# VHH binders against Formin-H (forH): the designs that were tried, part 41

Target 1, 361 residues: Formin-H (forH), of Dictyostelium discoideum (Social amoeba) (q54n00r34to394)
Amino acid sequence: VSLNEIIDLDREFELLLDKLAIEDPIKRKQMQSLPDISKRTLLEQNKADIYRTVKHKGPIESFADVKSVISSINTKHVPIDIIKTLRIHLNTADRDWIQSFLDNDGVQPILNILKRLERNKNRKRKEHSILQWECTRCIAALMKIKIGMEYIASFPQTTNLMVLCLDTPLIKAKTLVLELLAAIAVTDRGHGAVLTSMIYHKEVKKEITRYFNLVQSLKIEKNAEYLTTCMSFINCIISSPSDLPSRIEIRKAFLNLKILKYIENLRADYNEDKNLLTQLDVFEEELSTDEQLNSQQGTQIGIEDLFSQISSRVTGTPSQQELITLMTHFQRMSSSNLGLGVWTLYNALANQLEDELKIHP
Key: E = the ipSAE of ESMFold2; O = the ipSAE of OpenDDE; V2 = 0.75 times the mean of E and O plus 0.25 times the DockQ between their complexes.

## First folded at step 14 (VHH)

Design y06 (from y01 with R57W; framework vhh_sonelokimab_d1; at its last look DockQ between E and O 0.09; V2 from the best seeds 0.00; counts 0 for: pae E 17.9 > 2, off the site)
Fold by OpenDDE, look of step 14:
Structure y06 (fold): chain B 361 residues (1-361), chain A 123 residues (1-123)
Amino acid sequence: as target 1 above (361 residues)
Amino acid sequence: DVQLVESGGGLVQPGGSLRLSCAASGFTFSDYAVGWFRQAPGKEREFIGAISGSEGWTYYADSEKGRFTISRDNSKNTLYLQMNSLRPEDTAVYYCAADELWYSHRSSDYEYWGQGTLVTVSS
């Protein structure tokens, strides 16, 4: 796959026709009238011979081979087979080889490819998505070992480029990226990097709010594996911090995006998918746990803030009407002369209910 | 060992239909993009189409759009090619190919290949 498709398609196609010795004018005209995609297909088919000559004919066995691969990746036209070969080797290489690879800036060319793809106007092309995926797989291979993980997690550029891959049309690629980001997020140094990168994603992709596209994907996407991975990622970034305020803050962003509504829908639609349900349960359980902890710590949350939080959680859910009904009662109560006794009764009932729910969740 | 075995080829009349199958073994079929190629006598191997591993994302050569449909059954490790409105020019050896999540028009990009099945369209 060429990184720079500034291909004068018509010109190249004419050259191809010449190469193929298509001399019949009628046939040439017919060929020239082919859709661009067909022309590109033919061009790609015939370029295969050219790329075969560039094929690193052997396994990457030596440091010299690494240099060769890196050099090849830095070229204007990078054949996908080079990246694939690199991926294969990265998956089987020993620690010393990986270390040498890292020491010799072996990751940078991969990142450069990702950068170039992101900047490319035709980045949505299937071929580009596949190349992007192969690059991501190389990163995945590196992350299988500690030194690779540390390396990848240590550079904000890497996670920034990774999050930008989340808009790829290739579902499996998006899934992989989320998996990798989740893995990074659970590391001590990586959590902040991932959060920062999600902010970066918001800015670059011009999201309304942070995590907007991610949460919307829970609504739109129908792939169970992807959905599970999305939820896993969300759970990872929320649960990774040891301090309660940080978890609450991160979660709040998702709650504001009405994630609970989508979770409800997912439960209904994927009631037999154990993996997805597990992740949904994790989200809800962690939410509940942190809410309890927060309540115990006597959080001086203002009444307005508390209401905002409740409203944010309930709005767009079946519970919304119930909340409205309750609030209507409270409104009447607040405007009445019934006194403190009535509020006390309400609180007593609420406490009883909470106790019951703890026993029978 | 990785194996791709094509079947369903044979003689068919012009305008007829034929369904080819490719049985895969020796690898996680659902993780691979799989596609069809054909090679007519004296011609180069040409791309027909491919399908992704999990979602059934299909990609076709423009020349074959509408007549040929590619599908897969991951539970059976099988790739299919439904061919309709067959023409004499469709006569070729049809090949199944597989590569780990790679959609390419280039035969060189596919890692695994079947032995092919002959389709002859003749009156």
Scores: ipSAE 0.007, ipTM 0.256, lowest interface PAE 9.7, mean pLDDT 82
Fold by ESMFold2, look of step 14:
Structure y06 (fold): chain B 361 residues (1-361), chain A 123 residues (1-123)
Amino acid sequence: as target 1 above (361 residues)
Amino acid sequence: DVQLVESGGGLVQPGGSLRLSCAASGFTFSDYAVGWFRQAPGKEREFIGAISGSEGWTYYADSEKGRFTISRDNSKNTLYLQMNSLRPEDTAVYYCAADELWYSHRSSDYEYWGQGTLVTVSS
């Protein structure tokens, strides 16, 4: 083989990779490392597509009319080959095509298919599981572009249908759904939708408590990619809120499910899996950090917050006037030249009262 | 990361036999349905047969039933096609294909494809 033939082959193969939208530099390196015979075989099988693409619009033109595509999937029964072709097209279409798809409400027919599959008593049949899987992959393709991600995260109904897919026996499908839900949960509007959808999952699937099946899967499943993704999802749900009380409440659900024992077992069984171990470390580090912050928060609560809580309980009751009288005493004594001594005495008296009430309720 | 590589093609006399292999990598092989297709010069890809993942059920095209046997070895991540009583019209490039969720006679139902191996059956 001459050097000119090698250069021509590499150039033609780069054009094929461009046509197929293989942009990941790791994937491009892998494909460029293929033997020359393999590259020539791939080029020969795609010869017409390559030449058509450089002169005309390629296979994308069969899906060029967005409204026609949406009409073809907005029916009572959609052939699975149309959904599979749509998935491939969504992964290869340009941004303008995707924007038009979203603007014409193209997501709704996909959601309608998922909704019909959930209501079908034969939901677990091979054909229905595959259709569900392909619809989920269409959503994933849309979420790889910023405008698609923002669209999906703005509509919580999507997350309800996605969480119901978690009971599929297909490990790759479970993993993808959790990856997508984690990406949604990081967004401002998506976090609440994901939490609400997990309650919906509990109600529809008759779970003992929210997250039960999710935590149990850490014991049952043996796929390291799934386990890493599941822990990453759990970490994303917990860490996304900026306020400490919300993080503590979400984490408490997992602690009550004994997730720390599952983490201990995962460390033992997957002690060389750096990606999984990192997610396990994140959970425990965030727990420790928030417990320290909670201890600080509990000892340094603001006066205004505390008074608001007391006022809410007392306003409109006979105790309101007694509270006003007590606050008037505090106001009068707060200017005292006794300073800290006044407040020390009030604390001592309050402690004595509380001790007496424990003994003589 | 998913890769399928066919091997074992070559020249065979009519009435002979040949065993093709398909080496798989980048996925949990036992979870995938795997099929064989072929493409003769100037013709469309034609289904030969398929085998399910962990269950090992096989399905063959009507025209090929009895001459070809599909098997898999999950410990070696390898799919096999045993071809007997070969005829000149069996000359084609043979492809293996895989899909996670099911097997089918339709090429559009398979997500991953091998590069092909040439089988030539002389007059």
Scores: ipSAE 0.000, ipTM 0.110, lowest interface PAE 17.9, mean pLDDT 77
ESMFold2 (binder alone), look of step 14: mean pLDDT 79; pTM 0.807

Design y07 (from y02 with A33T H105Y; framework vhh_sonelokimab_d1; at its last look DockQ between E and O 0.01; V2 from the best seeds 0.00; counts 0 for: pae E 19.2 > 2, off the site)
Fold by ESMFold2, look of step 14:
Structure y07 (fold): chain B 361 residues (1-361), chain A 123 residues (1-123)
Amino acid sequence: as target 1 above (361 residues)
Amino acid sequence: DVQLVESGGGLVQPGGSLRLSCAASGFTFSDYTVGWFRQAPGKEREFIGAISGSEGYTYYADSEKGRFTISRDNSKNTLYLQMNSLRPEDTAVYYCAADELWYSYRSSDYEYWGQGTLVTVSS
């Protein structure tokens, strides 16, 4: 996490100068003339001292008392500095402290902040996005250890409140939420919870269909790290089920949203980004593999599902008009005197064509 | 007595592939997060990636997401690292490590360590 994204540089640097007892006006002027990069470096080198100053100026005097910490965040209005201090402490606290925090329901106040931010009409304001970011980072800190991950994955409505944060304009918060949801989705219990939460997101945000905003973000957002994480999340929720029918069903939602066109555009726009290209390859390779497995196992696709799959691949491409022409021929011949014989002839011609194409690849 | 024993290291030409194994004993393997680190000459120990307990969540260092694949076989108490498209820069001692924490990525997070296996990538 960049210190530049958390603090007001000038304010934090003045606090550092005060802490170091640099009171000479000439020396303070010289230090304030330093480049911003140098100021950030000095702040990072003294990071613990900055955080100690914040702790001693707030209502939390010590993070040793778990119940006092929880009481300070379980209020109607929580200052951002308190949440930042909690986030730092959760990343550094020992396991026993974290266990006590979980046992005293410390997660619920964090979720309550997210709930209040979602209901606020000013939810797109910069301060609200930063508070969402810091709350998400608190959840991330808990998820970095086993007891925290198990608690978060089992805690009611956690994924529901996390998916609602996907609408934040703060790109790094979006990215972190998707990373955390992917971690939950790989668990047996968490996979279903994440899928259900995306339905909840559709209902609350009035999406046309599940995943609509997620797929649209692949066009809207310009950040390669976000795009890679978004595709990784999509791949994760598709690939986590061990059974083929479940993977096909989940993938169908994305195919119906024309994700293959978004992938084509991403390949063109980010042709040198190895990490993103890898995730795009994973999506297409797993699609191809599962189609082969489906054909080999004799799993039967209904006629409506088959047409939908073909349509979703062709619509919006140059091949669309050719498919329409073919379907028009099928429509005309569907009432032929030959009946079944027409379809038998079409199948024979299709097999001959496919054999010819194998000979001349 | 917890033991982790790496094997499968050796000399490989650039562009080659190698699969490392880590045999575990003395703990309930399926409950632990197990991962791979490496240490090149003159460098600090570097996280490669890890796979969580029975849930099988796999995660990698940002620099290594494209060429390396981690897997585990809980019936054999064995962790694997598949390395493809090897480069001379991959020359290092490779270590497996185990920890009860579900999501661990720092060397200080891992409680148990193997002795390491040398991988050399050169012609």
Scores: ipSAE 0.000, ipTM 0.133, lowest interface PAE 19.2, mean pLDDT 78
Fold by OpenDDE, look of step 14:
Structure y07 (fold): chain B 361 residues (1-361), chain A 123 residues (1-123)
Amino acid sequence: as target 1 above (361 residues)
Amino acid sequence: DVQLVESGGGLVQPGGSLRLSCAASGFTFSDYTVGWFRQAPGKEREFIGAISGSEGYTYYADSEKGRFTISRDNSKNTLYLQMNSLRPEDTAVYYCAADELWYSYRSSDYEYWGQGTLVTVSS
């Protein structure tokens, strides 16, 4: 991808955000954190009614051809070339054609393929992974148009099957799926669908906790594009809710998985990767922002809950030892006859520090 | 017949280095992800790292990151594991594994396994 193309994308996307009257800085940041493909998808969705007016005669020239393709896909053995042909056509088809495709349950055969592949014992085979990838690309093509996105986002089975594809052996496919899910997650109806599907993933894949496999991939994966996309996805699902408690809750799941430790490692290992670093910054900045907001709202968090949150945040990070040291001091104070005066002094110092941090973030 | 044969194991002093090799035969090596596992006595087999086939992506277990380096030579059908700063706790039988998949860190995902080579780290 040429630098010019990237610049153009960012510019166009900013214009889109303006057009959509996204004025909330947090929301804008969330949107800006999307993978490029997600941004393009959103741009295309908003342009689709204008630009997809020309009937393109691709490999599928008529509605009758659509039926034929659908029929062929419903067979037990689907040639990959059929799916490739469909993908190519979906990328160039006009709105009317896509609508007809959707109306005639054109998506279902694709989903059926994905379902079958998931159940297949030989799903690790290269051919199967490629087929899965091509199916995912078909979904991506559909999502380029608003009606397609709406269809995909409104059909729980689709997102459920998509999340299962996250375990594919093909890194490119995993990356694409994350990009698509991120795009869905930032839509009004899509966020809930994605979260629900992640729960589904946990259950089907028998994860110890939600997002476990995803976070583990941050630990072991060395593909920068995938890592970036992964973090983008995480950022999207955390920041999408408008209410602070929801964001905190979602984030907590990731913090409990020690994501901050992995972020630290990623910063060290990929210090020259601007895209990844950007996503890491977004995560940390949003965390900080929400923590500040939470502190201001005086949420009567129980002492135990507060400690749990702090512990979960710093465990596995360089700050852990510092926290232990502080807690040791607190323990001494709590057991001593020094009275409230010492606590007051500590609080005063803490307040001063917070004030300084506000000035010098 | 698919074969994976590990070599290079032996006795090494703490802080020392060792390079293991895995010679593959009986399949198109370049199309397969290949990786290293180890199993210490009384412990479960643990993932060290792997390198994908045609793409050549490397990934490691968190515990071994920085000390161990995996590489491959497709022209020789050989997988390598460079181990540095070895510790007594690194004592184990080291296994190479292969699978057609692009990415995996679970032992259950690997179809082919070598017989292993013993690495002993001791003073």
Scores: ipSAE 0.000, ipTM 0.246, lowest interface PAE 13.4, mean pLDDT 82
ESMFold2 (binder alone), look of step 14: mean pLDDT 80; pTM 0.822

Design y08 (from y03 with D1A V5Q E6A L11F V34M I48V G49S E64V L79V P88A V93T L119Q; framework vhh_8k46_1; at its last look DockQ between E and O 0.40; V2 from the best seeds 0.00; counts 0 for: pae E 12.6 > 2, off the site)
Fold by OpenDDE, look of step 14:
Structure y08 (fold): chain B 361 residues (1-361), chain A 124 residues (1-124)
Amino acid sequence: as target 1 above (361 residues)
Amino acid sequence: AVQLQASGGGFVQPGGSLRLSCAASGFTFSDYAMGWFRQAPGKEREFVSAISGSEGRTYYADSVKGRFTISRDNSKNTVYLQMNSLRAEDTATYYCAADELWGYSLRSSDYEYWGQGTQVTVSS
């Protein structure tokens, strides 16, 4: 793909953001942080003629054929080829056909397959992964148009099943699911659905904490595309809420999982990957911005909570010892008969440091 | 039928260069990421390099970074691997692989299509 195509996507996406009257700079940045596939999906959803009026090719030539496929899925093991054919058809079908498909519960058989796959531990992992991949691609095809996106985002079951696919060994499938979830998360109704589904994931997969497996994947996975998509997804779900407290709360979960440490490692290991670095920068910049905003609003954050946040951020980093030293000093101060003047001096110094950092980031 | 045909392997002295080519057919080439893997005798198949279909993003194994360059020509349905500063440890059978819609993967199991191997031997 020529540099021109990339430029074209970004340009088109900017135009879309304008068309959608997204004026909030933070929100625009969030949208810009989406994976390319998510951007394309959104672009397609907003195009008048999104689906290619291509004549039906292959075994699925009519809606009647789809019904037949659906019927077969309910009664027998569906071969991967049938789902592949369905995917191909979904990618070329016109809006009316997609509408009919949705109206006739065409999505449910796909979801049922995903559900069955999740329950069946005995199937050859490779075949299951491929089938799961094809199902996910069907969902992706549906999400290319607004009616499909709305349909997919409207049912918690759909996003719940999607998040369970995040544990597939197939990296491309995991990546796609994250892309799709990111696309959903930036919609008005979809953010809550995605968050809820991530909670569902924790429960079903018995994670230690919310987002645990996701954050651990930043440590374990070596695929730059996946890592980029993962970070993009994280950035999307954190930045989507307009209210600061919600963003802080969501981010806190990731910070508690030591995501900053992993970000540091990723920055070092993938220092030439511009896409990944961009996502890492977005995370850090948004963190900084929200911290600043929070400080300005006079955060009624309890001292303990504040400390917990700081501790979480620096633990496992070179700054940990420095924090310990500072805290030890504060401890001595707190036990001393030294007056408010000392604290005032600390605050003055801190303010000076902040000012200097603004000048010399 | 999907076909991946690799070529360009051969004998070369240390410090020499080779250019591998992989011609693809049977699928929409531009929609697929293309990858190179290699397998030395007695060793596992390992990732060498990959290039995405849509953006042309490239990824390299640490062992070949700075020495190898992957590129593609969509008009010819061909992916290339320029190998410079070849070392004895680069001796292996090189395989071309294809994966739809995605960028680079280090996992051979993630690639859907595989070509026949081409032998690269680096020896003095």
Scores: ipSAE 0.013, ipTM 0.347, lowest interface PAE 8.2, mean pLDDT 82
Fold by ESMFold2, look of step 14:
Structure y08 (fold): chain B 361 residues (1-361), chain A 124 residues (1-124)
Amino acid sequence: as target 1 above (361 residues)
Amino acid sequence: AVQLQASGGGFVQPGGSLRLSCAASGFTFSDYAMGWFRQAPGKEREFVSAISGSEGRTYYADSVKGRFTISRDNSKNTVYLQMNSLRAEDTATYYCAADELWGYSLRSSDYEYWGQGTQVTVSS
């Protein structure tokens, strides 16, 4: 890595923090302490063009008046073409127009459309899914600039409405929603909101456990950008907390859903997709790094949590039967009249084995 | 109206080459992902290759990797499929598809617009 690349990374990351409205000095210091690979991952997530526009020849004058625009979308039945025109204008409008749109509560009609679409039993129709997508693209356009990002991040119900859109069959809409949620999750206030919204999604959609549908989508969906974005979102919500216990707790939910098996299958099916493979590598490397850090910080982890972590790593691999055999030995000896002596002997043997592995890597 | 016109098919001997073209109109071409799918008689339509709109990322089915090359010319609103080292198993009707996808997709149902197809026949 050259000195110019180090300077460029730090400068680019500072610009990202400004874009995401992360102004708290303590939080900015925490974000700047992230490993360089994590910084590059966050930059890549926010550098890709996550929206696509269709250029429309519409009346410029009719969109110059913010209040008339808001009135046109604040109705019960908003035509898709009106929302498409708004999306295009939000992507090209100057800062003063955007500020006026925010000041006049222009975001609320967009959220109201999403609320109405969620309550509509016909929400699987193509027209409804496309309207969800265009509303999400409007939110994306606002999030591209600092004042818009700050406004969206301060609007708590936004993430709740966005996660419910993950139910759509329209893959490009699902993909965009995850990109936007990842951007929100990086912010100090947004991370907790996104995690809470995934609980809300579980409750409203009656998932078995939090993240169940998200992890299942890694098998169901075949769009490479979706798969990459889904893994990127998962990596983002795990990596955003600066403290190790928080990262371990969030990751545990995915390990319990057997995400490592899904990752193995994705590597086989998409073996030449560099973007997806990178996100799969990030998940496994951060898991390994945090496990090493946790071991260095002592033995404060609970016995049940430790067993769960080990089981999640070996279930479905050739090592599974060997672990079962080992646990059977532990089970048999747990009732031994040697008591603590048995566990002391097991620990001594394990330490000797680990010492031998250092000699013969 | 949106139109996709596939062309460049024909008869070719095994080991030969063909270049398929798909001319697009009625939308901003550079914003759309483009895909090629094929269907032999009595078989299901299968993915061949795709190219994204904004960054030009490409993907190929394993059966054609190394032999086929997808490309696009945004100034001509056209996507191409260069088909080299053709085999009898490549015989099919080839369809181009387009959609406002993020990136590309291997699934035919993710594409809204379809061309009429062009026949490719590989035989001695």
Scores: ipSAE 0.000, ipTM 0.343, lowest interface PAE 12.6, mean pLDDT 81
ESMFold2 (binder alone), look of step 14: mean pLDDT 81; pTM 0.816

